# Designs tried in a protein design chat: VHH binders against q9y6x5. Part 279

Target 1, 379 residues: q9y6x5
Amino acid sequence: LPPKLLLVSFDGFRADYLKNYEFPHLQNFIKEGVLVEHVKNVFITKTFPNHYSIVTGLYEESHGIVANSMYDAVTKKHFSDSNDKDPFWWNEAVPIWVTNQLQENRSSAAAMWPGTDVPIHDTISSYFMNYNSSVSFEERLNNITMWLNNSNPPVTFATLYWEEPDASGHKYGPEDKENMSRVLKKIDDLIGDLVQRLKMLGLWENLNVIITSDHGMTQCSQDRLINLDSCIDHSYYTLIDLSPVAAILPKINRTEVYNKLKNCSPHMNVYLKEDIPNRFYYQHNDRIQPIILVADEGWTIVLNESSQKLGDHGYDNSLPSMHPFLAAHGPAFHKGYKHSTINIVDIYPMMCHILGLKPHPNNGTFGHTKCLLVDQWCI
Short names: E, the ipSAE of ESMFold2; O, the ipSAE of OpenDDE; V2, 0.75 times the mean of E and O plus 0.25 times the DockQ between their complexes.

## First folded at step 13 (VHH)

Design yf25 (framework vhh_8dlx_2; at its last look DockQ between E and O 0.77; V2 from the best seeds 0.00; counts 0 for: pae E 5.4 > 2)
Fold by ESMFold2, look of step 13:
Structure yf25 (fold): chain B 379 residues (1-379), chain A 119 residues (1-119)
Amino acid sequence: as target 1 above (379 residues)
Amino acid sequence: EVQLVESGGGVVQPGRSLRLSCAASGFTVSRNWMGWVRQAPGKGLEWIGDIYSGGSTFYNPSLKSLVTISRDDSTNTLYLQMNSLRAEDTAIYYCATGKDYYSLGFDYWGKGTLVTVSS
């Protein structure tokens, strides 16, 4: 009777939403389980990189998914949200669902977690949905619970991904209390549906459930734009990624491109690759371009004078606005325990412990999560 | 007290569509989970589907392409849309709910509405 784990992500769920909005269903989940108030994520604070960090325990430079848009100079390959299926991009790490389903008498299931519809090391999740943002939460939940309840060999690790509140956070901005209150109420109702479905199917008592997110969201403004076309002719570089961390591949001498950019805006830091701050752990991968531009919080790098976004993420991972939360419930977890912070890379070794898996080498620290777990001595 | 009143039943020709209504009183439909169940002549009860407070719907796999459950929170009403009706869909149709949000079974039932699919 192996231990089971469901990992759930609500994309773009900023940690302080828990303090500033009402979540009766999520708060009841937390009351019967554990809460980590802030999860310090990895730089850059984007969707694909942070979801892969959760399931590998690695910094982006180590797992190779360094942005939502990438270029590999050796192979000349491109990666984007519409071109993300080549295993080449994902094969620099082994995600937990691969390790799990290679164990005897175990399967993994996935409802749209980034990478789960890709054959990584020639291994794809045992049960999965191809990514399609038009598929409802209830259809994703129905598939995951069917697989958890009916599969042979049994599904012991499952993932569930949902695009909100990220999509609405980009559209309205996190400071739009009226619209975000409506969006977050809907998300809380979906959490209630998740818990009720697990109870109805008899899964609730013996299933460990983690509800977390990849990053937060910060307010943007038309008053906070950085116009690259004002500083440098586009013929001097290839743009791999734009905002809020721009990835610049020089077409001419790197020093000349750097010199044109370094004084472009006081609200942007310009780094040569070797000068990227060590605290980012964002240097040692060929997919990280020779120059990166890092906008200050709430600033948007543009090629023209306008942007339609009112909220964004991807900024410095020290910013509280970029931090998600983590809540968990199940037989492995204490009840009614609150913890201040962990690193997002710490989630992987904790999940491996819960599932009885030997973790691959990683950047997480199991000791940081011991106080969440009933089988560990906290002091 | 909880009351559930179904309506919209009757005689309908094969291949047509029909929408059943369930007017609820004594509770708010969006705070509780609700469902539809039917009983054909000489048969046991057959679960059609549920709707949860968050709006998630779950269907009997044999019926999922034929039915849609929805609700209107402003009128406190649950709906069952049925399409491409067949003679085998002749049954009494009930709406039902549990005692509270996390109940594992249906405790309150309507009186039912008869649907007859006849050529």
Scores: ipSAE 0.151, ipTM 0.662, lowest interface PAE 5.4, mean pLDDT 92
Fold by OpenDDE, look of step 13:
Structure yf25 (fold): chain B 379 residues (1-379), chain A 119 residues (1-119)
Amino acid sequence: as target 1 above (379 residues)
Amino acid sequence: EVQLVESGGGVVQPGRSLRLSCAASGFTVSRNWMGWVRQAPGKGLEWIGDIYSGGSTFYNPSLKSLVTISRDDSTNTLYLQMNSLRAEDTAIYYCATGKDYYSLGFDYWGKGTLVTVSS
């Protein structure tokens, strides 16, 4: 039988939550499997870009989802969480569920993973749910497990997405121990439910399961605001994306806009597109705007609008607060093994290996995950 | 010792509703999966539904519209709400749980409670 893989994402699960809170179900999952303590995600550290990087193995400049909000100057198209279903935005890469269906007589399933409800390269997941934040985890889990158990051709790759603890992180801030403890307990309970459901269906022993996240969360404050209106008139530019990485489309001379912004705050770096640091791998795409502003950790870029977020993400991908974790269990993985760190793009070649797929060109390094796998040599 | 005691069964008219209770002892209901199973006369066991520790519920598709499983953590009690009862719902209803939190299948059973649907 072909190997099966379920990829689960809990949005905004910061890696150090595992050290600061108790997760009896997740810890048991880890005990019987593997843990990567820190996953270095891609810049910008936002939801859509990083989820697409997980399933493509590509940096944002390569797969073309460069933010949660994008603008294409040629087509005049906009991308946002409320407008994300145009294949135009996704077709610069091939996600793994498409590969899975095209390379083999297999099916893929998806419960609200970004991009899964869009035909990419004229291929859509065999089974999928349209994104709806109101749908419970239970319903999503029910559909995924049903498809994994009863589909023909069999579902060999499935993905499950959940919005917590990201939403709560934004609301309470990651440093609110009381509220976040409650939220994270719920997450652990959901993991328990997931495991139990898989066992009840007889899937647990043969199914590879990856539990991960796209990014972490940093504490924000009303005392750490960068107001762009204090530095430049709003009529001189169009804001494509705001915080903590602002995408600026000048309406006047780019140099003039840059000069007005470059000294706006000591807690914000201003880059011309060509001067964006190479380590971000965030330059070679037309969807990246001529000027980007990058706020320091915990600082919020605002206009004459008050931000109510006590937590945020999207910052420098080298910051530990932005890093998620990865845990895995199944026939492909060792038991009781912990690894320090991988890059988020490394997940793709690993998943391809597990599924017996030929990976598309990607930025991941298979060697970084070899020690997690039972069939690989680990030095 | 793990104990499950079902109650609330009896004779009920068609179209009526009935709520069964399962009092658990020796373990914490909220930390385990719990399930309901029934056996009609001359028939095999039929799974009704489950509730997991996190609160997720799963139901037999054939019964989903007619049943609701819930629990009270403070009283360590499992419930089965049944609506619009029919003659074919006549059965002994069992509360069940696994051996431990991570167990597979039903390891512990109550003695069952008889539900008779009759006009």
Scores: ipSAE 0.319, ipTM 0.731, lowest interface PAE 1.6, mean pLDDT 94
ESMFold2 (binder alone), look of step 13: mean pLDDT 82; pTM 0.830

Design yf26 (framework vhh_8dlx_2; at its last look DockQ between E and O 0.61; V2 from the best seeds 0.00; counts 0 for: pae E 11.2 > 2)
Fold by OpenDDE, look of step 13:
Structure yf26 (fold): chain B 379 residues (1-379), chain A 119 residues (1-119)
Amino acid sequence: as target 1 above (379 residues)
Amino acid sequence: EVQLVESGGGVVQPGRSLRLSCAASGFTVSYNWMGWVRQAPGKGLEWIGDIYSGGSTFYNPSLKSLVTISRDDSTNTLYLQMNSLRAEDTAIYYCATGKDYYSLGFDSWGKGTLVTVSS
């Protein structure tokens, strides 16, 4: 039988939550599998870009999802969480569920994972749910497990997405121990339900399961605001994306806009597109705007309206607060093994290996995950 | 000692609703898989549904529209809400824990409560 893989994402699950809170179910999952303590995600550290990086193995400049909000100057199209259905935005890469269906007589399934409800390269997941935040985890889990168990051709790759603890992180801030304890307990319970459901269906022993996240969360405050209106008139630019990485489209001379912004705050770096640091791999795409503003950790870029978020993400991808974790269980993985760190783009070649797929060109390094796999030699 | 005690059964007319209760002792229901099964006269055991520790519920597709399983953690009690009851719903109803519902194997059972649907 072909190997099967379920990829699960709990949005905004910061890696150090595992150290600061109790997760009986997740810890049991880890005990019987593997853990990567920190996953270095891609810049910017936002939901759509990083989820697409997981399933493509590409930096954002390469797969073309460079933010949750984008603008294309040629077509005049906009991308947002409420407007993400145009294949135009996704077609610069081939996600793994498409590869899975095209390379083999197999099916893919998806519950709410970004991009899975869009035909990419004229291919859509054999089974999928349209994104709806109101749909319960239970319903998503039920559909995924049904498809994994009863589909023909068989579902060999499936994705499951859940919005917590990201939403709560934004609302309460990651430093709110009382509220976040409650939220994270619920997440652990959901993991328990997932594992139990798989066991109940007889899938647990043969299914490879990856539990991961796209980014972490940092504490924000009303005392750490950067108001752009104090530095530049709003009529001089169009804001494509705001915080903590602002994308600026000048309406006047770019240099003038840059000069007005470059000293706006000591807690914000201002880059011309060509001067964006190479380590971000965030330059070589037309969807990246001429000027970007990058706020320091915990600082929020605002206009006249103040942000109500107590937590946020999207910051420098080298910050530990932005890093998620990866746990995995199944026949492909060792038991009781912990690894310190990988890059988020490394997940793609690993998944391709597990599924027996030929990976598309990608930025991941298979060697970084070899120690997680039972069929590989770990030096 | 693990104990399960069902209650709420009795004679009910077709079309009516009934809520069964299962009082658990010796363990915490919110930490365990809990399920309902029934046995009609002359028939085998039939799985109704279950609730997982995280709160997720799963139901027999043939009964899904007519039943709801819930729990009260404060009272350590499991519930089965049944709506639009029919004559064919006459059975002894059991709450159980510990095993998968596919095999209908359970570690612990209640004694059951009889539900009779008759005009």
Scores: ipSAE 0.164, ipTM 0.642, lowest interface PAE 2.0, mean pLDDT 93
Fold by ESMFold2, look of step 13:
Structure yf26 (fold): chain B 379 residues (1-379), chain A 119 residues (1-119)
Amino acid sequence: as target 1 above (379 residues)
Amino acid sequence: EVQLVESGGGVVQPGRSLRLSCAASGFTVSYNWMGWVRQAPGKGLEWIGDIYSGGSTFYNPSLKSLVTISRDDSTNTLYLQMNSLRAEDTAIYYCATGKDYYSLGFDSWGKGTLVTVSS
């Protein structure tokens, strides 16, 4: 009877939402399992990079998904949210679903986790949904549970991705209690439905379930804009990514571009690639551009236009507003245990342990998560 | 005390639509997991679909395009909409709820309502 794991992400779920809003269904899930109150994610604190870090245990510089928008100068290839299917971008690492389904008598399933509809190392998840944001949570859950219950070889690792509360966090901002309460209540209802479905299908007692997220959300304002066009003419550079971490490819001498930008705003740090702080682990990949601009929390880099977003993420990963949570339930996990913090890269070696997989070289530390697990001593 | 009362059954012509109702008392329909099951003459029980407390619905794949489950919180009522009825849809239709986290399925049922699809 091989161990099974379902990994669920609710995009943009800031850790302190748990303390500031009501989650009766999620709290019941936590009461019978474990909670990690803060997960320190990877820089930049964006969706594609952090979801890939969860499933590879690697910093962004090591797995190669360094942003939601990327450019490769040698191949002239572009990556974006709408142009993400080329395996070239994903092949610098081996995600857990690939390793899992290469084992004897195992398969993997995926409902829209970033990268799962791409043939990475010529391997695509055994069962998967092509990404389509119009597909309801109900349909995603139905497909995942159908595959967990009825597949041969059995599905032992499954992923499920949902776009909220990220989309609403951008629209309203995390400080809008009225709108965020309504949004977060709906998410809690979906968690309740997830648990009920697993119980009805007889999966609940023998399936390990992780509910987590990739990043948080911070409040933005029309009064906190950094107008890049006021500091530098667009003809001097190619813009690869804009906000809150801009990726700048100079068209002229790099030092000239840097000098035009370095005093553009007191609310923005400008780094030459070699000067990016070591704590970001964000330097040693050709997809990281020669100059990056890092806005302060709550500031938005724009090209001489207003922003429609009231919330954003992507900022410095030391900021508590950028940190998600992790909750888990199942036979591998303790009941009623709470833990303060882990690094997001620690999730991968923990998942490999649960599944009996040999992890690829990675940046995670199994010891950071051992207190969550029933088969480990916690001192 | 949990009570479930189905209504809306009767004789209906093939190709027509029919809506069944299930009035609930002793609990709130939006706080409970609920569903519909039917039994045709001489056949076993056939699961139609469920609605969970959060509002998510799941259907028997063979019936998915023909049925819709909904509820009205203001009247504490569960509904089953059936379209394009066929003679093989003749059955007793039951609504049900379950509150048992430790065993299978439904544990409280209504008495059922008969639907006959004929001339």
Scores: ipSAE 0.000, ipTM 0.464, lowest interface PAE 11.2, mean pLDDT 90
ESMFold2 (binder alone), look of step 13: mean pLDDT 82; pTM 0.823

Design yf27 (framework vhh_8dlx_2; at its last look DockQ between E and O 0.01; V2 from the best seeds 0.00; counts 0 for: pae E 22.1 > 2, grease 24.22 > 24.2, placed apart)
Fold by OpenDDE, look of step 13:
Structure yf27 (fold): chain B 379 residues (1-379), chain A 119 residues (1-119)
Amino acid sequence: as target 1 above (379 residues)
Amino acid sequence: EVQLVESGGGVVQPGRSLRLSCAASGFTVSSNWMGWVRQAPGKGLEWIGDIYHGGSTFYNPSLKSLVTISRDDSTNTLYLQMNSLRAEDTAIYYCATGKDYYSLGFDYWGKGTLVTVSS
């Protein structure tokens, strides 16, 4: 049988939730498969960029989705969660579902994974759902499993996306044990339902399943705010993205704007584009604005009209609070194996290997995931 | 001991609605998956739908528009709501559950309740 792979993302699932809460279903999943305890995601640690990195193996500067909100100065186009359907934004890379469909006798399916409802390189997933946050996990799971089971050509790669625990993390903050326990229990129950459904359909033994996330969540507070209006007049710049990484488009001399912002707060680093640290791999793209502001962990950049969250993400990708996990099960994976850490871009070459796809040039390292795979030699 | 007791069956006119109940004992309904099946006279068993531990429901495509499965954790009861009943819906209706988490089949069955749709 041709190899099949289901990639599942629970948005904003911080890695250490696995240590601090109980997940009977997920733990059972892990026991029968593999776990990567920490996945170092890409900077910035936001939803659209990191989900696209998972399926392309590229840093944000390379795949071109550099934030949830973007602006292109040449075309004057804007990108946002409410305006993400223009292939212009996605075409700087080739996601794995496109690669998969270009193969003979293969098709891809997607339930609301970022970018899957957009024709990329003139190719759209054979089966997909338009993004709608109101659609239940059940309905998404039903569609994905139906497509995996009954499609011709057969669906060999599928994605499933769910908005929790990110939404709740924003609302309650990750340190709210009472509310987050409730939320995370629901997620574990959904994982149980997923496994049960796959077993009921006879898919479980032959399907490779990856459960992962795009980023974690850090606790925010009203006591940790950085108000830009205190440092610079709003008329001197356009704000493309706000917190915790602000993208600044100057309306006056860039140096003047920089000088007004550089000492705005001891809890915020201000970078000219050319001075962005190399470790972020966040420089070589025209969609990155001339100045970026990076708030320290737990600090929020605000304007007077901005609303605050109790939890947020997007911070330095070296912070453990920003890291998700990866669990996997299936014929391609060992049983009962745990690994400490990988990079999020490493997932792409691994998935390509599992599916027998030739990967596009990418920033991942296949060697980092070899120990997870039964057909590979692990030192 | 696991026990399932169906109720709510009887004679009903075409076009009417009916809600069946399944009282469970010996286990918690929310701790396992449960399902409804029926057997019409002279026919084999037909799967109606399931409700999983997490609350997800799945239905027979041929019946999806006419049935809803739900549960009440406080009363440890499974429900089957049927709407717009037809003569062909005449059957014995059974609630069932698997023995364990992630079981593939029904291991425990109720005795069933007869539903007769007749004008």
Scores: ipSAE 0.753, ipTM 0.906, lowest interface PAE 0.6, mean pLDDT 95
Fold by ESMFold2, look of step 13:
Parts: sequence; C-alpha cells; structure tokens
Structure yf27 (fold): chain B 379 residues (1-379), chain A 119 residues (1-119)
Amino acid sequence: as target 1 above (379 residues)
Amino acid sequence: EVQLVESGGGVVQPGRSLRLSCAASGFTVSSNWMGWVRQAPGKGLEWIGDIYHGGSTFYNPSLKSLVTISRDDSTNTLYLQMNSLRAEDTAIYYCATGKDYYSLGFDYWGKGTLVTVSS
C-alpha cells in the first residue's frame, strides 16, 4: 500500500511548553517516535505565512503569503484572515496536497489547514472542510479519519488544523500558568483522542503522523506599547498590517516617512525594504511593503494607547519564544529519537520523501531531517 | 563541471509563442531529470515543469495548457515551448537539474534568460 501521512498543526504551540507543562499523551507519542525540540520558523512568525511554508518548503518572499494581512498594489487586492479565498494570493507556489493528488491513484484530504479550501492552480484538496472555527476538533478528526480509511482513490496525504493554543495564548499570555495549564491540558487530551481514534480504526501502525505548529507566543503588556500616533500623521501612509511587524505604504516621499518613524521608539526597528536583514529572506516580493516596522519581543505597535492582547507572535524568527516543536510517529520514523533543531522549510522535502513525491524547488534541506527517518539512518 | 545555459529570451508581443533552449554540459540530459522555473521581478520562484530521464513530463497545473517541455538527446538540449504569452509571463526563466541525491529538489541552475512580454 502507498505510504500515508497526516500533518497536524496546533496553532501557536511554543516549543518550551513541552518542558514547562504536563503532556502525558504527547510525551507518549514522542517516546514512540521522534522529537525536534525547536523548529526555526520563517519571518514574519505569523499563522498564514508559516503554515504555507510548511507545505511548500519556501520562504515567505517566495510563496507570496507574506503576512496575515497583505495588499497588492497592482491589482488593488486585500488579503486578511477573513478575506483569504482569492487564489491570486496562493498561486505563487504549489502546496504538497496539490502535488500529491495529481499523482495516479492518490487523493488528499484537509480539515482546515490554511489554504486547503482555496482552488490553488485550479486544484482544491480532494476532500476538504471549508474553514469554520466553530467546528469542533472531534468533527475535524472524524472527517479526516473517515477520508483516510474509506476513500477510493485512497487519501495518502491529509492535514488537520486546530486554533489552540494560539487563541488562548493571545488572550491570557503564555505566562498565565493557571489559564495556560488548563488550555494545554485540553490540547493534550485532543492528542490522546487523535491517537486512540487512529488505533481504533486500524490506521495507527501504517500511518505517518506529524504533530507540529507554526509559531510560539510571547508575553505582552500595557507597559510595552509603541504608539505610532505620536510619531507620524495617519495621512502620510496606508497601514497594511500593524503588529508586531507593521507594513507601511507611504503616501508621500518614502524617505520622509522613514525619517519620521526611525526615532519613534528604541524598541522598534524601522527598515526600508532594501535594508531588511538578509537573514529574514523577506525582501523579494511585491507584497512586502516599502517600509516595515519590527517591534522588539513583547512590544506592541498601536495606533492609540491600548491593546487587547496579552500574548502575541510575528517577531524575529531568531527568538526562541517564536519557535514551535515537531513530533512524529509512524513507519517512516525512528523510535525514541530526539533532534535539537530544524528549519520549518525542511519539513516539506521530508514529507515529499515519505510520500514518494518529487518536491518542487524549495528552500528546505533534506539532510537536516534525514536522521529522523528509518530509511536514512545516520549512525 | 555541470553547466546549464539558457537562451531564446527577449522581448515578445502578447499572444505570441516563444521557445527557450537550455544547453547542458558536464552530464547527459537523458540520464537525469531537468526542469524549468521562473521568477517574475520582485517575486518568488514558480515551478513550470519537469522532464524525467524516461521522457515523462510533469507540469505546474496553472501552466499545463500553455507550456510544453521537450528535449533533444542528440544535442543535449532541453526546451520550453510557451504559447499565448501574456504580460504576467514576464520573468527570468531558469533551467535546472536535480543531480544531488541528498536533495529532493533542483541542485544546479542556469543563469537564466529574461523574457519580457510587452507591446
């Protein structure tokens, strides 16, 4: 039978939650498989960009989903969390579920992974759920397992997305031990439900499962605000995205806007597009605006004196607080192996290898993940 | 040494066809797999398609009706035929080969040839 892969994301699952909270089900999953303790994600460390990087192996500048809020000056199109269905935004890359289901005798299934309800290159996942945050994890899991077990041609690649612990991390902040303990216990229970469902359906022994996330979460505070109103008049620019990486489209001379912003706060870096650090790989796409503002960890860019968030992400991808983990189990993976770090773009070529797919050109390095795989034993 | 040299780029009117060539040296095109990738100004990489050593071709679904990849083993050359060109097809076009068995992607790239679609 062809190899099968289920890719699961729990949004906003910071890597060090594994050390600081109890996860009996996830720890048992790890003990029987592999762990990557830190996954270095892509800048900006936001949900849509990083989920697309996982499934394309590309930096954001290359796949074109450069933020959760975007503007294209040529077409005058806007992208947001609630306005994300235009294939225009997604068509600069080919995600793995498209490549997979175009193979003979293969199909793909999706439960709400970003982009899976969009016809990318006129191709939508063979089985999918339209995004709706009100649909329970159990319903998402039931649909995915039904499709994995009962489809012809068989589903060989499936995705499952869940909004927690990201939503709670924003609401409470990662340092709220009481609330985050409750949230993370629930996440661990969902992982237990996932494993038990797969065992009951006879899928567990022959299905490869990756559990990962797109980014972490850092603590914010009302004492760490950067007020743009104090530095620049709103009439001088169009605001495309706000915090913690603001995207600024000047309405007047770009250098004049830059000069008004550069001394706004010592806790914010202001970059002309040409001056964005090369290590971000965040320059070569028209959707990246002429000026970006990058707040220091835990600082929030605001237009007024308040913010509703106690936790946030999107910061510099070198920050450990922005890094998720990766755990995996299945016939392709070693058992009981720990690895310190990979790049998030490395996940794509590894998944292609597991599925026997020819990867598209990408920024990942197969060698970074080969020691996780039984057919690539390093020692 | 592996070398890939693209040619056939230039300025072309919308609606016209264009054939790009990729002259390969240091390896035999029929013993490997090769492909075409393009990059529009200020944009990321867009995969066009591949041809495998056995002659099978695979295409980006969005481009499948507009492009054809072929090769000539006697001249060690890869081709990209593009039809019904549009302004959005303006890009640098790269020929590439996947000779590194440590990587599942393309390992060697040509310098590219610029195609500009304009009236």
Scores: ipSAE 0.000, ipTM 0.141, lowest interface PAE 22.1, mean pLDDT 89
ESMFold2 (binder alone), look of step 13: mean pLDDT 82; pTM 0.830

